# Miniprotein binders against a7ua95r516to809, part 68

Target 1, 294 residues: a7ua95r516to809
Amino acid sequence: ASLSLLSISDLVPDLQFIFFWMSNAIEILYFIQQKSPAYMQTIELMDDKAGSKESLLSATISANEEAMTILEEVIMYTFQQCVYYITKTLYVVLPGLLDCNPFGTEPSSEQCRRAAGVCVCAVCVMPEAVRRVVSVFQTTSDLLQQYQVHSEIQSQMFAYLFFFTNVSLFNQLIDKGPARGWFQRSRVLQIQASVKILLDWAKGAGHNHLAQKFFAKFCSTVTILASPPQQLSQMSWKALCAEHPSLKPVQLHRILTQYQLMAELGPLPIWQPSSEDEAYIYRTVDLLESFENH
Below, E stands for the ipSAE of ESMFold2; O stands for the ipSAE of OpenDDE; V2 stands for 0.75 times the mean of E and O plus 0.25 times the DockQ between their complexes.

## First folded at step 5 (miniprotein)

Design wa3 (at its last look DockQ between E and O 0.76; V2 from the best seeds 0.53)
Fold by ESMFold2-Fast, scan of step 5:
Formats: structure tokens, sequence, C-alpha cells
Structure wa3 (fold): chain B 294 residues (1-294), chain A 85 residues (1-85)
């Protein structure tokens, strides 16, 4: 409760302790994995004059299995605790990303130019809401580097953080977006620019592949909503499904329906789902995403 | 005899590791988890040194003894980590 109301900086001392022990457990696990074959070989090559070889082999195998099991449990526990505290902080700051304006609202004496409908300012400052989200990712990265956590675990952590962020943003946009004006074209372009800042951060941090994989649903949603009406009008339902495979039929239908309402541009072509998709188009249980990684 | 010297070194390392574990349990009961963790880290370092020497000697009984103690330290470490709420 209190930790969710604090900045990520306030959480750092608690996280440092957990990361420290996760790192230690990983190092011990790798040490055992590397040394275990040599221990087994030493026993196997022993002359069995005392008749104790079978007993020692059995004891060594049991000790190695027990040590590895306990270490894996410790690593899993500490990983889950880090993820819990970090995602709890993310959950509080993520809705702000949908409300912020990365293009700035202040009159600027600096020159700005446009490229493909995006405003680029000579002096650009990251919006506070986006900075808060980036700070959570950057602090996580810094702690993983500080405690020299193995790259496989780092990748798993960012995979989950990106998964969580994607689900949180998608669910907020779909469930509350219409009432909060988030489906308005100007707001969608602001959201798209804010998401690009997160994706650019991920690329710079060496996690581009994970970001592309786990942000696919939210990125597809924003891409559709940012599309010109003429472009969407030229695409069939089958073509839209093919371009956006991360979206379930009911999700794609909801997004297109909201797009039609917000566009208010006159008649749009009818999007006809396939007969198979029609069976799923109104499954409301599939509208929002689950936070379970299944 | 270098073999005897190495066996004495293993015995010293294992005894010191056991002493550190007992001290870590005491500190944990008193609520000093940070200091307890530092002592367990030191105990693990001593046991990994003992395992390397035992392997160099080719003594499977010493390898088994050092691994048994390492498992005990790892169990205690897991207990202390679970105190993090």
Amino acid sequence: as target 1 above (294 residues)
Amino acid sequence: DTSEELRQRIDELLREAERLMEEARRLAREGNLEEAFELLKRAIELMTEALDIARELGDPELIAEALRLLVEVIRLLAELVRELS
C-alpha cells in the first residue's frame, strides 16, 4: 500500500537487498552446476576397496539435487518479490502515460519542425508521466547491473515487466478510454509518441526483441487508432486480422467500433469477420487481458 | 606432507563455516538479518574453497561432507530470505 504510493527511488533500498540475495543464489547455483560433474567423476574413478563408493555416489547426487532445488526456489522467490514491488509501482504510474502530452503545451521560443505528422522540438523534455515509467525501468536495469545478475534473469525480468505494462495499458485504454477521451485522434497520437519513448528506451537498454514481442498488443491497438480513415477503409476484416495477429477478434472489433465512433467521418465500409471469427467476436470474457503469464 | 596440510586446511574451513552459521542463526533470531546474510555469504565462500581443495585431493568423503554443509547453509539462507515480506 505505502510502497505503491512512493517513487521508485524510495523503493531502491528494499529492492537492493532482494537483488543482492537473488544474485548470490544465482552465482552459487552456477558454481554447483559447473563443479558437480567433476565431483561425480572423482567418485566414479575411485578404487572401491572400502566398499563405500555406492553410498558416496548416492549421497553426492542427493546433496547436489537438494542444493540445486533449494537455490532454484530462492531465485524464484526473490525474483517474484522484485517483480511484485516493481509492477506495483508501475501500476500506479502507467495510467499517467495515457494522459500526458509529449509534444508540450507551453509556448516555446525554440524552433519546432514536423516529420510525418510528429512534432520535433529543438529542446525536448520527456513528460513527467513518461519519465516516471522510464525511471522504473532504468532503476531496475541499474540494480540488475549493480548486483551483476545473470543476463538470462535480466531478460526474464524485462519480459515480465513489458508484458505487465502492455496488459495494464491495453486494459486501461479499452475499458476506460472512451470515457476519458483517450480514443480522440489527438490523444492517440500523444499516446503513440509516449509509447515510442518507452520502446526507444528498451532498444537502448538492449531489450528491443523483448519490447517488440511483449508490447505487440498495445502497439497494434495504437497503430489502428492512429491510422487515417482512408487507409482503414481499404482493408478487409481478414487483412486487419492478418496485420494484427496479437489482437483477439473481440478486441479488434471493439477497437474498430471505437474508431468509427470517434472518427465521425461519414459512412465507413462494413468489416465482415470470417465465420470462425464470428463465434468469438462477442466473447466478452476475452475482451480484457489477464495478468497471468499463460 | 602437503596432502596432510590440505586436509587440515579443509577441516579449518569447515569448522569456521559451521561457526559462522551458528552466529548467523543467532543474529537472525535477534532481527539482524543484514549481518546474518553477510556471515552466510562468508560461510559459502569458505565451503567453496573447501570443495575445491577436496576435489584436488580426490577425496570423495570430504567432497560429500563439504556438500552436506553447503546444503545446510543454503537452507538457512532460504529461511532468512523468506523473512523478506
Scores: ipSAE 0.228, ipTM 0.661, lowest interface PAE 3.2, mean pLDDT 78
Fold by OpenDDE base, look of step 5:
Structure wa3 (fold): chain B 294 residues (1-294), chain A 85 residues (1-85)
Amino acid sequence: as target 1 above (294 residues)
Amino acid sequence: DTSEELRQRIDELLREAERLMEEARRLAREGNLEEAFELLKRAIELMTEALDIARELGDPELIAEALRLLVEVIRLLAELVRELS
């Protein structure tokens, strides 16, 4: 099936099954973790009849450790499967976020139109491209809640999804941005507004800290690019490094170089990297983010 | 004797859990993984009850037996999860 046709809605049945297994495995693991110490203590407190106690205790400990290990493997496997399917859908919809014009008249969601005629809910007023991204996250949240998945696992899931989203958006912006005109001020302001809608959703969903942490690099890039030339030209390399610590020197240098070209600014000595950073600005291998560093 | 009744209850619970495990294995082979999973979940509940009674009795052998069966159920669950991929 062409990747272009895969919606999160098409994956919901498969995801429901995986989330069911994941949730139950977590519940069983938690149960074992809570109850096992009491069972072991009961064995430990018993009188040693013919040296069998130590053997029995050892066998019980080994069995418990094995059970926990198997459950952890199941949880990890199901988690990875969920992430795989969800990130596959994100991969399809994320490019639309960079091309989105949130200031345009886009139609409200079909679902809310059918129910209420004119819906002014936060989702209905979202640009279609933003709504598609939010829909993936919302569906994930709804499934996690439906199956009562442990809060820690929910946080890990969203951490990874935000990480993936940041890496994907950042890499696309850095790599394709110049050629697609995404570095133009008008386009950057559109991207900034679209990202703000996504961040506002994440805040409303209770994921504000995770969103701030994992979107930092992309947000920093957009913030720099959205800055007026008059303001940005007054900021030194060191000041920009300090304000945007999530950016590597090579990344900041690339952003500033492309900004300079787009804004038709002459060479700015104030943006010249420090002698310490000068060796790092040429490390093109570090320019794009890796998906493996999570 | 209340203790003998409790031992009989443990034996009943463990036997029923084993029955459910075998039925789950059958259902899994037939491709009915969801129903197989529900049976295994029920088997875990029964084994948990057996473990709690065994603890109350202070019988370490019954605790160990029930835990061994619990591990077997968890292995079977893990096998079912791997077959879903």
Scores: ipSAE 0.392, ipTM 0.772, lowest interface PAE 1.1, mean pLDDT 89
Fold by ESMFold2, look of step 5:
Structure wa3 (fold): chain B 294 residues (1-294), chain A 85 residues (1-85)
Amino acid sequence: as target 1 above (294 residues)
Amino acid sequence: DTSEELRQRIDELLREAERLMEEARRLAREGNLEEAFELLKRAIELMTEALDIARELGDPELIAEALRLLVEVIRLLAELVRELS
């Protein structure tokens, strides 16, 4: 409803509030889990002459269970709210990665030329479209660190953000790529360079494993499309499936079809699907990915 | 005597935590959620301190009471978090 909440910088105050309380809820849950055995032991060692020991123990068990249940719900809710707001901003900025030119962007150089002798920073090198995406990831990382969110939760959040990014970029490339010229080799090389900047950010931020895992489908797609024709045409369908297990048969088939069109290759016998996959290359319901992870 | 000082400290912590909870409810009804959360954070800190002292005393009745009140603060926290729509 409100356009003022689509930019990550506009969302920071709201995200600060949500991250703060998610982190607090996690800390309280951890405290209860670690201390609860000692509380129970104190009651279990109680002298039970009045017969109140079992009632007190039952009440303490119930209180612990209720507290942990409520905190788990709070953590889940706040996590989902953070992801919801962050992915709304990602949805807006991700398409620009497919259109940008990371090689010698003139607008990004203007501020560096103006500041001659003062500042020649990495920001002037990074294309604006990539900068917008990195800004979302970096702001998220800074907030998670600022509020000392537990590392497992940080990993889960970036796993989801990378998953979302992969789905968004893959779906747009497959769906809009023919009309937008994104399968042209020069464009694929530009896309590959832009994604490398993003992957380098993820590595520097300590998320290399997650990025490798959750960007796999999009990265496989770009890798195939960027391959020289003389090399790719020598790889069988079976070899391509083995090298790119993240791609469904219908997806690999579509990518190879677009590659053939752009490289002006005729049908290649070596790319004929295996008998097991032949039924699946026409399952168009499986072509695009869902943003819902089941 | 030292045990009585610790019991008095627990009573002070629990009383202040309950006061902070009531103030947080008032602030939440006024729409001042950020300030209400700050008061709940302080109340939780007081309750966890009271629990640690009750453990040190080895007093199972005080442990159970402090934990029950901590659950009440956690319930209020959850109510305020749900208002982050």
Scores: ipSAE 0.522, ipTM 0.828, lowest interface PAE 1.5, mean pLDDT 83
ESMFold2 (binder alone), look of step 5: mean pLDDT 86; pTM 0.837

Design wa3h1 (at its last look DockQ between E and O 0.86; V2 from the best seeds 0.63)
Fold by ESMFold2-Fast, scan of step 5:
Structure wa3h1 (fold): chain B 294 residues (1-294), chain A 85 residues (1-85)
Amino acid sequence: as target 1 above (294 residues)
Amino acid sequence: DTSEELRQRIDELLREAERLMEEARRLAREGNLEEAFELLKRAIELMLEALDIALELGDPELIAEALRLLVEVIRLLAELVRELS
């Protein structure tokens, strides 16, 4: 509860140093990897009449391997520290996304209207809760760009952040959703709209593929819950499983049961699992997803 | 001539990097980690330059020496990064 006042901007000074040294360690590692073949070739091309060639080769290989090992440790450590601080901030701001209403009145402020012809004032239309989440992603992106971190590492960072966000939102919705009224159709549509803002940000930032991959479970969940009764009634259990492979049978069954309870229009079809899935559903009690690095 | 000049340049780079490392250790002990890291960055730049010149010379002994000192700089970097935790 005390951490709910924490913002990503409060962590920027701490993160700048860590990103700086992660970037430097990656550059040094790359330099050593590029030059390693040349080190070995230089020794091979030398006259070995002195009998020191093998000793020198062994010493060079040993030093090269030690340097790379230590640099990999530094990169791993700094990456883990960045992930830790960023996800700690995300964890505090993410629940707000499930409670906000993104269908608020589009602001017609003088500033936004003047900017409309030249620059889109997207920030002016974001709910505060969504804006806080976007700020975490944007600040991370800005720091990665500022310190020129290799694109592969940037992709790994956002892959994990999207994975973390997906698991956090899914677990909050499944665990607390029924009691909080989040399974009501109007609330689900608000959640879907809020998530779309995050996905649109990710697309604009060049991370569309990662967002599509790592948000799959939560997106499947809100898609099912937001589906019109007439559309959902056309789908069999097999079809739903095929369309939402990220959901485990017990998760899909829970979502469909909640959808049926919250539906305002008539009786819905009975979604009967296959005998294998039915046995799994009745035996499995693990509904929530785990965080790999909590 | 040119080879002698390049060997002297490597020697100068390695000695300067060693001085920077010792100064970085002193600053770290005094609690000035920010300045210590700036010196380590400079030491690494000098080591990478020394390695490049050693490769151009084709001198395996100088390559091994520069790489050994680079390992020492990187070990000090790792030590100081852990102290931030």
Scores: ipSAE 0.495, ipTM 0.827, lowest interface PAE 1.8, mean pLDDT 80
Fold by ESMFold2, look of step 5:
Structure wa3h1 (fold): chain B 294 residues (1-294), chain A 85 residues (1-85)
Amino acid sequence: as target 1 above (294 residues)
Amino acid sequence: DTSEELRQRIDELLREAERLMEEARRLAREGNLEEAFELLKRAIELMLEALDIALELGDPELIAEALRLLVEVIRLLAELVRELS
């Protein structure tokens, strides 16, 4: 198997090691922060018979600050390494979300229906492409809990992973969508259904706020593309910008152009950009998102 | 008597933690990172215990010494973590 076929399960041993030491560094940092006032008080109250009090206080302050600084750097480094490994896995599995058909799993749907006397499970109805993405997020969540990583760090991890997911899906849709037929209405509805499954996972996992914040650009794109022509053709450029503030003018313009082609609409005056935006709809450098923007 | 017992305990903890830290450095230089991390975890545990006992004694020199050694262990932790890449 090549690296491009790597599953999250292949990376778990490396991730376990990195999460272990991230958690230990956080624990040690907390210990030092909680004990530091006691160190200083003990030295401040000492009898200065030998005349060494000022030197001891200075050395203790310096050591305390160095320890905290180094631990913060370790936490940052281990966080970046976790993100590196996890996003390698996400890079491989995310494209499948755009190609899958969540409505076409008749054998698995039939198996769940045959068990109709018991609760249906989401796994029975979830497309394989969506399952692969959810598996990355669920494995990450399980590892963070296993190693008791502080909840603030867990939130930052998922904020970045959702940001990465949004950028990857948006860029692929915009860049490859015309050639892959992803702007056809039936395909947009399939994409919307697949993303809804992912958003439902995020809500159930306690990350709803983060998902809504960091998926905004991709979700806005799909919402526009899924809108009925009767509804969308009545919305001005200004109204669309206000409803979808996450989209840059060049991005909104490209999305509306693809919509016109697939809905067989001619140019609409109501979609003419404002005078301020007109210069920006041709800024191709702003069309695709950077993975470095957070 | 209790104060002397605690001072002896700190000395034993600090001495063992230094030994483990030096052995972890040796193992890391040899490429045995898994074993180096095992010894480092133990050294950190001993250093944190020593610091708590030094605080209980209220001894400024022991607090400073224990903290100095803790910084050395933390430096080694940072070094070993970077070897993962």
Scores: ipSAE 0.663, ipTM 0.900, lowest interface PAE 0.9, mean pLDDT 84
Fold by OpenDDE base, look of step 5:
Parts: structure tokens; sequence; C-alpha cells
Structure wa3h1 (fold): chain B 294 residues (1-294), chain A 85 residues (1-85)
């Protein structure tokens, strides 16, 4: 099937199975971890009849370690599979976020169209492109809650998904933005509004800190590009570096150069990199983010 | 004697768990993975209950036996999980 037709809804049955076993494996692991000390203590307190105690203790330790190791492997495997499937759906829907006009009148969600009334819920009023992205995250959240997955695993999953989303959006914006007109102020404001809707959802879902952390680079880029020329032209390289520490010098330099071209600004001496950063602005290998750095 | 009743309960739980595990293996070989997984889940639940009772009794041999079987079922579960994806 072409990746373009894959929706998160199509993956729900497979994801449900994976989440079920991930949750069960976590529960079993937790149980063993909690009870293991009592098992060992029970064996330690037994009468040492004919050296059976030491052998039994060793066998019990070995069995416990093996069980925990296997369960950890199952948890990691199921986690990776979930992330794999979810990121495939994100890969398909994320480009639409950059092209979205959130200020336009877009039709309500298909689910709300079937309701006899105009649903004014936060999801129904979202632009379709934003709603598709939010739907992936919401479905993930709902599944994690449905299967009562441990909060730490939930946090790790959302951390990775936000990381992936940030890298994908950032790389697309930097690479394709100039050619697609995404650096135009009007388009940037649309992107900024779309991202705000996503961040507001993340806040409502309890993932505000993770979203702020992992979207920092993309948000910084959008913030710079959304800045009025009169304001941004007053900011020095050093000030911009300080306000946007998530951006590498090469990334900031690229953003400012493209901004300058788009805004038809002459060369701005105040945006000249410091002598310390001058060597780094030419590291084009560092321009795009890697998916491997997580 | 309440202790003998508890020992008998452990034996019943472990025997049923073993039966379910064998049936799960059979179903998995036949390609009925969903049902196999449900049986393994139930087997694990029974083994965990047996462990709790064995712990209450303070019987290290029953604890070790239940843990051994638990490792076996977890290993089988892990194998089947890898086959589904």
Amino acid sequence: as target 1 above (294 residues)
Amino acid sequence: DTSEELRQRIDELLREAERLMEEARRLAREGNLEEAFELLKRAIELMLEALDIALELGDPELIAEALRLLVEVIRLLAELVRELS
C-alpha cells in the first residue's frame, strides 16, 4: 500500500495488540521486581539441609534475572514497533502541516459531519492538516491510557514522537522552505498558528514540558521567521544565539540568510557571526537534524 | 490444615498453567496466535498467583518451581511476540 494512504486508524488493530503486550510485560516485570526480594529472603531463611539452600538460591536468582531480561527485551521490542508504526503515519501527515492555512474555513472532521449538529470541540475546529497530526498523537495517547501503560513509558514514547516531529518539520522547512515559499511572512504566520494548535493540544494532554523541549528548534526557527523585519534587523547575532540556543550557528545563519533574501534586506552587519562562530557557519553537515541523535 | 490446602492450590494452579502453555504452543504452531496469546496470559496469571501463595507459605521449593515455569512461559511469549511483527 502506498504510504500516502496509511492512516493511524488503519494501524489501530496492530497497535492495540502491541500495546497490550507491552503493558502486560511491564506489569509482570514490575511484579517480579517487587516480589524478588521476598523470594530471596524466604530462601535465605530456610534451614540449610544438605546444601540445598545455596543451589535453590542460585537457581532462583538465575530464573529471576532471566525473566527480567526477557521481559525487558519484550518491552523494548514492542516499544520500538509502536514507534515505528506511529512515525510512519506522522511521516505522511506532517508535510500537510507546513502547507496548512489555519485561518481558512475548512470543513469539520468526518466524525463530526456524521453528528446531526455542528460540533465546536477543539478537534472539530482544527484545520484538517492539523487535525490529522493531532489525531496521531491523540490515538497514541488513548491507546496508552486504554492499556494503562506505565507513565514513564508514555513519556518516553511522546518524547520520541515529538523529537521525530521536530526533526521532520525542521528539516522540511530548512530544505524546502525557500522553494515552497514557507519563508514568506504570511506563510510563516500560518505555520506558527498551526504549531500553536499542536502545542496547545500537547499542553492539554499533559505533555507541555516535553513539547516545549523537543519542539524548541522548530519553534525557534518559526519565531525568527515570523518576526517583523523592523524587529529582527535590530537583533545582533549574539542576541539571536542567546534567545535561540537550540539552533546551531549554521542553522541560524541559514535562517537569517534566507530571511534576508525573502525580506529584500541588504546585508546586515549586526547579523554577522562572531569570530567564534564563523568556523561553524560553514558546517553544512550540521544544517539538517539527524533522526539518529535521540 | 490451611497450609495443605494452599499447597494443593499451588499444585492445581501450576498444573493448569502448564496445560495452558502446552495448548498455547499447539495453537501457535497451527497459526492461531491470538488464542495462543490469551492462553499464555492466563497461564502467567496463574503462575503469579501460585508465586504469591508460595511466598505466603514460605516454601522456597514452590517459589522456585513457580519461577521456573514463569520463565518458560515468558520465553514462549517473547518468541511469539517476535513472530507477530
Scores: ipSAE 0.453, ipTM 0.796, lowest interface PAE 1.2, mean pLDDT 89
ESMFold2 (binder alone), look of step 5: mean pLDDT 86; pTM 0.844

Design wa3h2
Fold by ESMFold2-Fast, scan of step 5:
Structure wa3h2 (fold): chain B 294 residues (1-294), chain A 85 residues (1-85)
Amino acid sequence: as target 1 above (294 residues)
Amino acid sequence: DTSEELRQRIDELLREAERLMEEARRLAREGNLEEAFELLKRAIELMFEALRIAVELGDPELIAEALRLLVEVIRLLAELVRELS
């Protein structure tokens, strides 16, 4: 016996059946769309005998529209069920990504090099936490390929999964990060490297454009937290907003405030917004990322 | 006549689809959803064949009848898919 909430592989048999019927419903919908012009025209070319043409045409249009509506409902239902179970699994595995170390644990490695202020080994292994997340995405991709789901639906599914992942990671980092030590630069660089593994997977799978779009907010947040305080203090508020357009002003201000609190600030100037910048910042409600807030 | 033979073929296709639907409902009640879905897939194939023949005959009444049954099969499919949850 296995707990399906802890492993995507445990859900595969159930997901296979749902994907199978989603694919079939799409195929049936496509056939109806292809056939409807022919039978509609046949009825329209009918001679009007005591009004029978009008009633038959009305009945045919109603039946066709009802079939289309029901099939769209089936497609949406099966899509939502797949997304529900996949995101439920993602929710369990995503927090581990924020605590793992993709750089390895052997600093005396002969092949270690310094990159972006961090020692990076020439031979890095994918952490189990990252592997679990990649496994969810890969299994989803495999199922979509197995059942030959149209590319548009595949794109919609990964758009949703990337959006969910971004929201989940962003909210956890902002909400729990300071208390968990995740705002420490060394930990932020580990998080950045782990996220890069996910983005590299997405690029390899043909979803680079979706990943760039839907991970933008979390990537901007990690980039800010990885920046030295001296670099951030040299930027104007307008420049900071321009560099990070995916972040709302109130979200950016919250990140910077938490960063300044956690970082050791010596004689370096601390960034201070102007009175106009303050008015702009506080015009917006301080909300965490959500479905409705994008 | 060829037209009469085609009309008879449509009638046979519609009756077989109805039989498959009833069998699918029975299997679904017994918890055999996998086999029920296979029967509905077969019923849909028969309905598409019936529609093709009806269009070829240019018979609006047969087109309407075949579409009516297709909607019924699709409704049953939607009902069974909801049981997957």
Scores: ipSAE 0.535, ipTM 0.838, lowest interface PAE 1.5, mean pLDDT 79

Design wa3h3
Fold by ESMFold2-Fast, scan of step 5:
Structure wa3h3 (fold): chain B 294 residues (1-294), chain A 85 residues (1-85)
Amino acid sequence: as target 1 above (294 residues)
Amino acid sequence: DTSEELRQRIDELLREAERLMEEARRLAREGNLEEAFELLIRAIYLMLEALDIARELGDPELIAEALRLLVEVIRLLAELVRELS
């Protein structure tokens, strides 16, 4: 339906309720976990005049375990719902990242204004496509902060969002890149600059480690494609594998093949797969990444 | 607070939680899930307070009663959350 194309801002009211439920379920689970030993000890130390001590203790343990199990199910369900809606929004805005120009236009007198005695110039402006992606991440961060969701859950949320972003961008570039001109070096440099804006945002938000981990494959791809021909031609297959361990042999082979074509290098193969990797460069099933985290 | 005052407080908390649960069920039937969830969260916190007081009193039967009602509130909350899909 057309309403399926809602922006992140359109989803905020619904997301607020889901985050509220998730945050409260987490807090309640924590309270039960912390206080249960004291409740059980109180029962254990009681006078057993009516012969009910063991029965009450057993019932208390059972009820406690049931409450925790149900709360864990609520937390898992609400977490999955948040991730579903946020990643659905990301999927729509991410392709724009590959087509935008983050270097901006030269400042002109029309864009450079004097305000309060200070010259204001648009030297570097975040492209709208990048801003849309950052907006999804920032809105997620704001909601996690608003509902005071524990930092470990925040880290799990951004780990998955970065994983999803990496897979989506990598698959788009590898699958559609040749037809879209994305492997041209000038385009790759623009993509690299756009990705750096996302990584800088992640660093500012306290998620630098997660961003470095989960963007590794796409960053490796863009780094290779952005390398000058004289620099890249001096690197062996083994050296490239060592510098880019996140890339599978078939993925690295595809990237280097595209680079060779775009840089108009000779027909002789420059990057020979190692004998160990040679069998894997033709595993087409491993070319594109899965959105399932294993 | 005296032991008698604490027992009266638990009784008040248990009755208020039961009232909130019944109101939440009514709101859920009317399709007002947002307000129903707010009432259930409040009922849960009232039950957690009742459990703390029952523990301070060292009364195993009150601990069991408060925990039983807590489980019922949590089950109702989970049922409403599942209606999101």
Scores: ipSAE 0.468, ipTM 0.829, lowest interface PAE 1.7, mean pLDDT 82

